# VHH binders against Leucine-rich colipase-like protein 1 (LRCOL1): the designs that were tried, part 18

Target 1, 137 residues: Leucine-rich colipase-like protein 1 (LRCOL1), of Homo sapiens (Human) (a6ncl2)
Amino acid sequence: GYGPQKKLNLSHKGIGEPCRRHEECQSNCCTINSLAPHTLCTPKTIFLQCLPWRKPNGYRCSHDSECQSSCCVRNNSPQELCTPQSVFLQCVPWRKPNGDFCSSHQECHSQCCIQLREYSPFRCIPRTGILAQCLPL
Below, E stands for the ipSAE of ESMFold2; O stands for the ipSAE of OpenDDE; V2 stands for 0.75 times the mean of E and O plus 0.25 times the DockQ between their complexes.

## First folded at step 15 (VHH; framework vhh_7nfr_2)

Design g7 (from x1 with S54Y; at its last look DockQ between E and O 0.72; V2 from the best seeds 0.00; counts 0 for: pae E 2.3 > 2, framework grips)
Fold by OpenDDE, look of step 17:
Structure g7 (fold): chain B 137 residues (1-137), chain A 124 residues (1-124)
Amino acid sequence: as target 1 above (137 residues)
Amino acid sequence: QVQLQESGGGLVQPGGSLRLSCAASGFTFSSYEMSWVRQAPGEGREWVSSIYSYGDETYYADSVKGRFTIARDNVKNTLYLLMDSLKSDDTAVYYCARDFYDSSGTWTEAFDIWGQGTQVTVSS
């Protein structure tokens, strides 16, 4: 008598469960969670892509690839954070507003870092005029 | 009354070190950016270093970069300038100053409060 083939109930793992292979997951997606050194079952994207978990905006980051936005930059804080990309899909670093200390023109939103007086520190200064050059007064 | 008072100046040999202090009173020290400015005999005032109010960001003139360190203790209301590898060209009266910036975008004065200064003389 052909004994009943024990259907190995391959119980697929649900979202958030530890996995080693994509096939273990109901989603067929096993990816590294950036917050945990472990691979977890993760949902596929709308495009049926299995992407590793990325950090949302506001989280500390070291590389653009860590962020959902693909943008890791310094903002008003001394730390690099995941930040939304610009309207033009560019990851632009935060620049200092007028009045802040600076060491280069590129640090300033105005693109103007100057010493107004010989005894004063370098500061971000607004540009004046249509063809405003960032020149010392 | 708003006041800044420098101390720690003196005579030192080339290559020596000094630590200047600036005691602040009469205002919320932690809310203000602070700077050191020096004036050598017969010369104009020269910016030396600046420090943010709460941040660790520091800035230095090229002439002192790598040798001087600006620091602050907001609990003690004190600004410091650590001066290493001193040179004869560092001889000057050193002033601490409270930074002033008008948020309106009008830059009229860099500083609104000055100390009396402390003399630093570097000589063999």
Scores: ipSAE 0.392, ipTM 0.777, lowest interface PAE 0.9, mean pLDDT 85
Fold by ESMFold2, look of step 15:
Structure g7 (fold): chain B 137 residues (1-137), chain A 124 residues (1-124)
Amino acid sequence: as target 1 above (137 residues)
Amino acid sequence: QVQLQESGGGLVQPGGSLRLSCAASGFTFSSYEMSWVRQAPGEGREWVSSIYSYGDETYYADSVKGRFTIARDNVKNTLYLLMDSLKSDDTAVYYCARDFYDSSGTWTEAFDIWGQGTQVTVSS
């Protein structure tokens, strides 16, 4: 008798079975196909691409790569969400609405981050002519 | 009834540390942004730090940034201020304050509930 020998793997795993390599799957596609972080045998797209599952718009995310849109931004929400790209295919950064705490004018949709009283936190507020601190440059 | 009660103040040498606590009761603590404000002898009240309701973002006055840390425990309904590298001009009464949401959009009132304060004295 002989010890274990390396041989070519001819396994034909079905959709949803755990895998490490594309070749283990009947689909020839081993990738992430759900919110779970482990790889499973997955169908290819109609263009025969083996793509990882990505979150549709409106799903919580931490990084652009999680999203079908490739945009993970705050869209009037306290958490980052998958968001469509602009018509020019650019990921438009989310800015804070009026009333949110801020550290700089650029954080705010209004481009106006001020402290109204010495004991108050800095907040995003509407840009108006009576607030000279936030007049356009 | 709605209450905020500070504790943890005291006398400390320059370079020392203190941890302030603010116990909240009578309201849903986890729904409110919270702040620390201080008042030095003979001066008006000065904003120190703020934290969002879920603790995910924190903000600091420039005078304390890098030395103070605001935190909250929404299970214990407690707001904290960890003060490191204390200086003589940190001497003040420190107040815990509940953020006031001004639906009118003017934000003329920053806070609607204040604690009684806790004295911090930094003396060489």
Scores: ipSAE 0.402, ipTM 0.819, lowest interface PAE 2.1, mean pLDDT 78
ESMFold2 (binder alone), look of step 15: mean pLDDT 80; pTM 0.809
OpenDDE, look of step 15: ipSAE 0.306; ipTM 0.728
ESMFold2, look of step 17: ipSAE 0.366; ipTM 0.806
ESMFold2 (binder alone), look of step 17: mean pLDDT 80; pTM 0.804

Design g8 (from v2 with S54Y A110P; at its last look DockQ between E and O 0.08; V2 from the best seeds 0.00; counts 0 for: pae O 8.5 > 2, placed apart)
Fold by ESMFold2, look of step 15:
Structure g8 (fold): chain B 137 residues (1-137), chain A 124 residues (1-124)
Amino acid sequence: as target 1 above (137 residues)
Amino acid sequence: QVQLQESGGGLVQPGGSLRLSCAASGFTFSSYEMSWVRQAPGEGREWVSSITSYGDETYYADSVKGRFTIARDNVKNTLYLLMDSLKSDDTAVYYCARDFYDSSGTWYEPFDIWGQGTQVTVSS
C-alpha cells in the first residue's frame, strides 16, 4: 500500500545506532545489546520485551550488575566471572560447557579438556564412550 | 564465497617481531571462533592459538605462550597474530582457520575453512 505512517517519515534510529531513550529507536527499544557497555537501538525479544543484554555465565566481569545472574565472583580462576545464582541468591561455581576452549580439565563441567588432533585447540569434551582420555571423576 | 586470506609474513631476524593479518569475507566473522595453525618444513600442522567469537578469551600453545598475541577486529573482519621474540623454530607457513565444534561430541576435523597461508622465516 502506501509507505510508512507519517511519524515513520521522521528519522527514527535503526538497529545498532546509539541512543538514550526507547523513543529514539524504530524498535522502541534502547538497551545494551552486546559486550559493549553503551546503549543501542535493539530488537525486542520474541515476547516483545525490551530487555538489556547482560553477560552470560563464564564471561569476565567487574561488577555483579554486568551479569545475567547478578553474580560476579572469583570462580576457580584468577579473574572474576559471571556465575550462576541459586534460588537462594547464592553464587554457585560455573564450569565451561562442552565445546568451550580450555586450558585444564578442571575448567570444564565434564572435567575433560583435550586436544583431539595436534592442530586443534584444547576444548571441553564429553566423557563418553570407548575413548575417554580424561582424569577420573 | 567464504575466504580467509593471510598476509604480513616475511623474513625476520631472531628476536624480531611480526604481525600477521587474516582478512575474512563471505561469512559473519563475529559469530566464529578463530585459530592460527602453523606448519614447519617437513612437519605436520601444529596448533598455535585460538580466540573466542567476542575476543574475550585467548589460548596459546605452550611453545608460543608469552611471545605471541592473538587478536581480532570484528568490525574489520580481521584476525591478527602479533609475534614477538621470534626464534628459528617459529619458521613455518602460518594459516588462519575457522573453528567449528559440535558441543555434543568429538569432531576430528576442527576447522572447516582455511586460508592459503603466509610464510614466516626466522633466520640468521
Scores: ipSAE 0.501, ipTM 0.853, lowest interface PAE 1.5, mean pLDDT 81
Fold by OpenDDE, look of step 15:
Structure g8 (fold): chain B 137 residues (1-137), chain A 124 residues (1-124)
Amino acid sequence: as target 1 above (137 residues)
Amino acid sequence: QVQLQESGGGLVQPGGSLRLSCAASGFTFSSYEMSWVRQAPGEGREWVSSITSYGDETYYADSVKGRFTIARDNVKNTLYLLMDSLKSDDTAVYYCARDFYDSSGTWYEPFDIWGQGTQVTVSS
């Protein structure tokens, strides 16, 4: 797997509240497409996660060039392991503590993060996934 | 109104321990990842620790890893930071912050809500 399973909220979240899984909501959870934030919300039934880089065959990789994506949503389908992310900043390139880009997991604090405004030293907030929101049916 | 209120700061000697609390109100606490950020005098803000919505994962800055523990109680709407083996370099104002969520889909800030902070001073 890609890591520990996220805990599910036993109570349903209201419309507009952040959600990680469809089951948390009364309706669909979706992520806004960062490239078209005004037009697209992609419904998700599974939490978008920041994942270790994976080769197409599912093996771990040491360089991003070997990998499909560093951030995706795990699919329940055995044939589709990862759905590409739709939110850009939640899957920023891995950074070293000094702010340099890293090319392997071992060099990086987190597989997915959000940059802080201060860059000296570089600060990145680790993320485990991409926030989604519950949408009305 | 969304609010975060830190407490538990104080003066401690090196090697001492503190427990910070952050009381959240005005929002569904369990829906948000939460973080601690600190700012030392004359320094910029430094991320300290983060915890997922349900506490299933925690993250730490290298500077505090092994010494600090972030936790949350979603029933009490409270975020915690257990600080052990405190060092002088840990002296800072510690802020509780809600990880941002922009419904517009625009992501530019790591946090959208901050507490007022609580002072932690580590000195012999």
Scores: ipSAE 0.014, ipTM 0.286, lowest interface PAE 8.5, mean pLDDT 66
ESMFold2 (binder alone), look of step 15: mean pLDDT 80; pTM 0.802

## First folded at step 17 (VHH; framework vhh_7nfr_2)

Design k1 (from g7 with Y54S T106Y; at its last look DockQ between E and O 0.47; V2 from the best seeds 0.00; counts 0 for: pae E 2.2 > 2, grease 24.5 > 24.2)
Fold by OpenDDE, look of step 17:
Structure k1 (fold): chain B 137 residues (1-137), chain A 124 residues (1-124)
Amino acid sequence: as target 1 above (137 residues)
Amino acid sequence: QVQLQESGGGLVQPGGSLRLSCAASGFTFSSYEMSWVRQAPGEGREWVSSIYSSGDETYYADSVKGRFTIARDNVKNTLYLLMDSLKSDDTAVYYCARDFYDSSGYWTEAFDIWGQGTQVTVSS
């Protein structure tokens, strides 16, 4: 008598369960879903993508890919943080406003770092003239 | 009365070091950016260094980068300039100045308060 082949119910792991491979999960998605280095079964996106957890705005980052915003830049802090992208979907680093000390044009929002007088420090200054020139006064 | 008073100047040999101090009084020192400016004999005033009110960021003229260090003690109301590897070209009267900036006026003075200055002479 052929005994009933016990169908090994390969029970896929549910959402939130520890996993090592995508195939272990019912969602077919095994990713890091927190700041903890643990991989868990996670839902796929609306586009059926399995995406790893990314850091929200304000968190320390080293690369754009770490951030939900896909933007890791220095702001007023000496540290790189996940920041929102601009309206134009650009990841632009924070630049100094007018009046701040500066060392280069690129440091300033105005793109103009100049010494107004020989005895004065370099400051971010608004560009002047029709051609938006950054010239010493 | 608002006042800045420099001290620490003197005669030093090339390669020597000096520490200048600037005592501030009559205003909230910790609320203002501060600068050092020098004037050599027969020359105009030259910006040397600036520091933010918090002391977290410092800026230097190219001529003094790597040799001079600006610092401040907001509890003591004192601005400092550490000068290392001094050269003959560093000979000047050194002034402490309180920074002033008005974003609306391109022609405003960079400083509204000056000290009397302290003489630094670098000579063999």
Scores: ipSAE 0.684, ipTM 0.928, lowest interface PAE 0.5, mean pLDDT 87
Fold by ESMFold2, look of step 17:
Structure k1 (fold): chain B 137 residues (1-137), chain A 124 residues (1-124)
Amino acid sequence: as target 1 above (137 residues)
Amino acid sequence: QVQLQESGGGLVQPGGSLRLSCAASGFTFSSYEMSWVRQAPGEGREWVSSIYSSGDETYYADSVKGRFTIARDNVKNTLYLLMDSLKSDDTAVYYCARDFYDSSGYWTEAFDIWGQGTQVTVSS
């Protein structure tokens, strides 16, 4: 008979086991739960939702939705990374304060990186409104 | 007494290398950003490179990027400039300079202490 096969068709897979369908899992949740492209049996949320895994802070991303923080931004690096939101739930790239050395306007909170004298370094400075690159927003 | 003293300049051929040193005394060297500035004959002073007090970030003028390396040793109170692939345009007096802190967060003056300079001459 087929009795043993029918018992083996029950939702018996534990967390972390490979799956294709939700019903293969004890959790009834088969989704992506790591950086690997494999679906695995995964715990549902407190609200019984079967949600895909999202990347922790520091992982490369292309879109806010990939991140646990819901924040995928380019800081002063060449790539976007999952980043904590600010205390005001803002998803903004970190930028240098006034007085810091810089190499581009985008590095600065003021968005104003200039060399005031030929012998001085480039620095983040407060906007003056007299330079095109430093116009008020 | 606050002092900066450069050394290591000299005559080199194009493509050569030099290592400049700047000995600091009379102040807490590790608390200050430091820079190299140069002055070619008959010209004004030109910023070359800067380094944070911790040494963790470095900045370079486009004319020297990829050829010069700024470094510091906060134990020995010494600033360095390693110059590679020297060109005739690099001929100048090289000064080390201590960053001028502006508590307003707006820099109207770059440096408050300068060394006496060391001559670098690049010629065939």
Scores: ipSAE 0.366, ipTM 0.805, lowest interface PAE 2.2, mean pLDDT 79
ESMFold2 (binder alone), look of step 17: mean pLDDT 81; pTM 0.819

Design k2 (from g7 with S103Q T106H; at its last look DockQ between E and O 0.56; V2 from the best seeds 0.00; counts 0 for: pae O 7.9 > 2)
Fold by OpenDDE, look of step 17:
Structure k2 (fold): chain B 137 residues (1-137), chain A 124 residues (1-124)
Amino acid sequence: as target 1 above (137 residues)
Amino acid sequence: QVQLQESGGGLVQPGGSLRLSCAASGFTFSSYEMSWVRQAPGEGREWVSSIYSYGDETYYADSVKGRFTIARDNVKNTLYLLMDSLKSDDTAVYYCARDFYDQSGHWTEAFDIWGQGTQVTVSS
C-alpha cells in the first residue's frame, strides 16, 4: 500500500531569514534590509510594496535611489552623501560659500564666480544687491 | 618667518617639460590654498593654477589647462607645478603664492605671501 505522501509543508521563510527569491518568504519580499550584503525576508510596506533598504542621511551614495531621502549629492565633502531634500522637496547639490575657488557661477551659493583682480583665481563672491550682475572686474 | 621659495625653472625647448617646486616655511602649509602665478616680460601677472589645502580640487587657467598639473605634498610642505607641452608663450617668471583668506568674507587681496620666482624660458 502506497502510504500517504507526507505533503512536504514547504514552510515559507519568516522575516529576517536569508532568502534568494521573493517567493521564499512568507511576506513574498526578499530584499537587502541593512548595510549587510545579504538579502533577507522583509515585510512589505503598507502599500504592499517590497522595497530594499535605503541609506540614511550621511551615508555615501551614488544615486538618489540609494537614499531614504531620495537625494544623493555632494555636500561640504568631496564625496556624494545622502542628504535631506530642501523645504521645497528638491534635491539640490551643495554650493560653495564665499571665498572658495570656483569654475562656474553655479558652483557658488552666491551664484557669482569672478576674478577680483587680473592675476587672481576665480572665487565665489557675494552679489551686491538683488539685481547685481556677476561680472569680472 | 613666512617664506616661499621656488625652484626648478630653466631653459627648455618647445614641447618640453619642467617641474617647478615651491618650498614653504614659517606657517602651517596644509591649512592654506596655494597658487602659481606667472609674469611674462612686459606683461602683467597672470594666474596659472590653484589647489585646495586638503582637497583634490584643482583649478587652471584656460591657457594651461590640459598641459599643467598642480600638486602638493603637505608632509614636505611643498607645492609643485608639472609643466608639459611647453610653448613659447609660457615663458615667464613663475611665482608661488599663498592664497589669502579674509574671515570677514570680504576679499581685497588674492595672495598675501609670494616667493621670489623662478624663470622659465621656452625657446628653440
Scores: ipSAE 0.015, ipTM 0.324, lowest interface PAE 7.9, mean pLDDT 81
Fold by ESMFold2, look of step 17:
Structure k2 (fold): chain B 137 residues (1-137), chain A 124 residues (1-124)
Amino acid sequence: as target 1 above (137 residues)
Amino acid sequence: QVQLQESGGGLVQPGGSLRLSCAASGFTFSSYEMSWVRQAPGEGREWVSSIYSYGDETYYADSVKGRFTIARDNVKNTLYLLMDSLKSDDTAVYYCARDFYDQSGHWTEAFDIWGQGTQVTVSS
């Protein structure tokens, strides 16, 4: 006794069929194409790349690589979410506008979190003057 | 017609706990940020804690952080302050205050409605 005959299968699986290997698919692309964890025969991108599906903006994430934006940051909530990159292609968290409650300068778009009076809460306020100092009024 | 009424103050031992309540009436409570402010004898008013109208973000003065918890019940129109690990420094009249702030970007911390206050005394 000898083992069974090895055979070369032509790819015949269409888009959406379960697969384990790229070669099973007519597209030559077997990857995750939805939120479900199983791999399916999937179209390549317009640049002929076989890329896995990634989460759109607003989805919960743990790593930048899970996101289409390549940006997984803590917005103004306790959980990290897929978030668009800035105009300069930077992955930065959204910051609070003037008037919002805050605990630290870094939470604020203005970088200024100030308590204006002893009885008031801390709030994001605009920076004032050429020196851009974060001073109480 | 618009009123804030604090309750739940009293005498407690150091290390004790107390829950303050502030009943709101005459306005749409769920539309306003709310704060607790305290005034110790012979001193000015001091901010203690604030909570957004939707209740999911809370802010605390450094002197109370980790010991006090602000909460609100928008169904019962009630603001709460749970005070744990009380110290003599916490002795004060505690006021609830309605924060009048909208999305117009005003920096002012104007409170337009105050309660009458409730006395908290921490005495060994």
Scores: ipSAE 0.318, ipTM 0.776, lowest interface PAE 2.5, mean pLDDT 78
ESMFold2 (binder alone), look of step 17: mean pLDDT 80; pTM 0.814

Design k3 (from g7 with T106V A110S; at its last look DockQ between E and O 0.02; V2 from the best seeds 0.00; counts 0 for: pae O 12.0 > 2, framework grips, placed apart)
Fold by ESMFold2, look of step 17:
Structure k3 (fold): chain B 137 residues (1-137), chain A 124 residues (1-124)
Amino acid sequence: as target 1 above (137 residues)
Amino acid sequence: QVQLQESGGGLVQPGGSLRLSCAASGFTFSSYEMSWVRQAPGEGREWVSSIYSYGDETYYADSVKGRFTIARDNVKNTLYLLMDSLKSDDTAVYYCARDFYDSSGVWTESFDIWGQGTQVTVSS
């Protein structure tokens, strides 16, 4: 007398249907498979791996993990792009100058991303004791 | 005359959606970063979202991430805020604002031009 598990009682989505979790998919693989940022039910590889599609070099990105190179850096433009790793297999990060919008200290050359006023956006700010304190992580 | 003029506010139920617009005139809109800032009754102003002049980098306050989308149309000189999944806490006057950056690299004020605001009311 045991009933079925609720996990096994989930509906199964086919290839190309939107998903949030692997178990929603017949393939048991919910990942990014195109330039669109949303996840879709996707076939696994012949080695049964659920691998996300990653962007080639030159595509705009926000995180290293979006790129085939595992390297999302700003080159000589204001945009972050998928870029080949260095000779030492390192992703050489370009950091934002003072005045640029930011979400974290790490984005800034100064390592200082602060919201000066409640109505202000977060921006990269110089580390100066006269004008503002920055609490580096 | 440099002007920013918001529109599109109104009364909406929780979970509803609104699109705010901000028409810019009297300056080169495409050269400026722009922001949305809101003020609830009896509260101070709170930053909501910002967008770079070239339109492809956007930033959001934690309270609105995943629900609001900032956009701009540099041909029509218009800034937008697309608001989804609205909550009672989103009730406020919403202002568009033009970014200001001191050439000395010192930030004392964030914005030099403000719109007059548009009221958004989320009632339940």
Scores: ipSAE 0.330, ipTM 0.790, lowest interface PAE 2.5, mean pLDDT 78
Fold by OpenDDE, look of step 17:
Structure k3 (fold): chain B 137 residues (1-137), chain A 124 residues (1-124)
Amino acid sequence: as target 1 above (137 residues)
Amino acid sequence: QVQLQESGGGLVQPGGSLRLSCAASGFTFSSYEMSWVRQAPGEGREWVSSIYSYGDETYYADSVKGRFTIARDNVKNTLYLLMDSLKSDDTAVYYCARDFYDSSGVWTESFDIWGQGTQVTVSS
């Protein structure tokens, strides 16, 4: 199959290029971009639907509808960002993935911020089970 | 292997300017949208700017609009962030990130590759 690189089709416009009709785009999808009031070539969904382009995770937002995730929430910062929904399809504040530096348990997706060794920086660490405690080693 | 490496960070006074660079390797740089994301101490990641692989479309966070300019050199496989009129609030680690589409051309997550980041400190 094809890798993550964009398919080059000289006869069609790539993602992000201005368009007027769906057929101009490689994706066969020309929709309004949520970042600008312009019509741009937009990826289709996994269901082959042509939807208006929405902001990816990490982008500042004001409403859920702006985000691909349909989730615009505040994290520990004063600004709202597009955030992935949880496995339970809940819109919760973004949290740091495993391995990232942290200062509190709440910063981590795992809800576990610990030192693996003495005098080492605190990092988000995965829990080993539902009853696993977040304790320093 | 796919890699991004930021450079150009440093200490500047308010009102100063910096130019960040991100060297890309291990992939066809021109085929990907690229972004800058920053993280201040104790804060979450904040999107700063994005540039598309095709066309001249660029986007900016409101906080940096008019002051920052994103650019790319596809021949040099390098992403740039020109930062003017820097403020103390711009102090952060700045990351270069590759936007990606899956094999079907659909967004799954925003970024699949990150650089190590470069520190920008704006202080008197």
Scores: ipSAE 0.000, ipTM 0.184, lowest interface PAE 12.0, mean pLDDT 80
ESMFold2 (binder alone), look of step 17: mean pLDDT 79; pTM 0.801

Design k4 (from g7 with S50G A110S; at its last look DockQ between E and O 0.25; V2 from the best seeds 0.00; counts 0 for: pae E 4.3 > 2)
Fold by OpenDDE, look of step 17:
Structure k4 (fold): chain B 137 residues (1-137), chain A 124 residues (1-124)
Amino acid sequence: as target 1 above (137 residues)
Amino acid sequence: QVQLQESGGGLVQPGGSLRLSCAASGFTFSSYEMSWVRQAPGEGREWVSGIYSYGDETYYADSVKGRFTIARDNVKNTLYLLMDSLKSDDTAVYYCARDFYDSSGTWTESFDIWGQGTQVTVSS
């Protein structure tokens, strides 16, 4: 007599359950979905893609890919944080305002880092004029 | 009351080292860039070094690069200047100063708060 073939109920893991591989999940998506270092079954995107969780704005980051905004840059904080992209969908580094110490023109929002006087520190200085060059005074 | 007070100055031989301290009070120390400025006898004030608010960026005059190190402890509200390989030309009164800029867009290269200074004398 042909014994009942035990149908191996390959029970896929549901959303939120711990996983190691995509195939373990009903969603076929096993990724980090929080700040915790644990991989969980997560929903696929509307485009049927399995994307890892990304950090929202304000969170510490090391790379652009970590951020939901795809933009990890230094701002007024000593640390790099996920920040919104510009209107032009560019991730532009934060630049120093007028008055701050600087080492290069590119460091300043004004694109001008100069000494106003001999034996004075270099500072970000506003440019004067429409086509003003950043020249020492 | 906003106050800066320097300490650590003294007499040293050429090649010697000193550590200056500046105690800040009466304001949020961590919010301000700080500088060391010195004045030799008969000369004008010379900027020596500066440090950004969080202490991760430091700046030096060419005359002291490689010899001096500026640092800050925002928990202790203290600014430091480590001076190595001292020269006779380093003899001066050293002041700590708070940097400021006008948020209105008008920036004047100046310091708004100064300490009383500490004397550093480098002599054989």
Scores: ipSAE 0.314, ipTM 0.746, lowest interface PAE 1.1, mean pLDDT 84
Fold by ESMFold2, look of step 17:
Structure k4 (fold): chain B 137 residues (1-137), chain A 124 residues (1-124)
Amino acid sequence: as target 1 above (137 residues)
Amino acid sequence: QVQLQESGGGLVQPGGSLRLSCAASGFTFSSYEMSWVRQAPGEGREWVSGIYSYGDETYYADSVKGRFTIARDNVKNTLYLLMDSLKSDDTAVYYCARDFYDSSGTWTESFDIWGQGTQVTVSS
């Protein structure tokens, strides 16, 4: 049947629409904007740069360029993770914040990975007065 | 109207396999860590497995490690538990649960939403 006539207007796509080229976007910025591997029309930074989203610390990675920190390093885990960078520009170990699931004390910033209740997962918890000593998994 | 609904339970022989599913609705499933918890007849609840919202990190109780596999499909809003090499000790009601970590200092709450459970019975 008779349908709407498609027009290829450059710079017509809004934020979040799929794209392949910068000029398709009103923002003139077509880049990765999430963990998903496809490009979307994305806002430029406050300095008008069209930069891809990069992974925060703790995310699994394969290359330094995936990480905001520019550090993709194998710490005390079987996989490479995005890790912080020190003031000396050295990649340092990332450790999980309180509340995250864990398998060992060393994974946690608190150095404390325990199961408080039989029905609870093992998770990183703060060291407190009653539970100042942590047990291994 | 947050809801979790389990399915896939049943009767299996020892050494058999089952796949449990948990359909989530009424919340942004992809934003939450999820767990499976089981309760054997006459016993307390036991945490079985957990999975992060944004990665492929999975966690297991020692009693099921190597035999069970947790997975999620954030497009279908569904959590799975693949159970292999089932033993009589695995007989229980299996619940899916949405993780909730109260950082206000109590540290005693782990889950705020539970499914109604699905029965798994392992017998010859």
Scores: ipSAE 0.191, ipTM 0.677, lowest interface PAE 4.3, mean pLDDT 78
ESMFold2 (binder alone), look of step 17: mean pLDDT 80; pTM 0.813

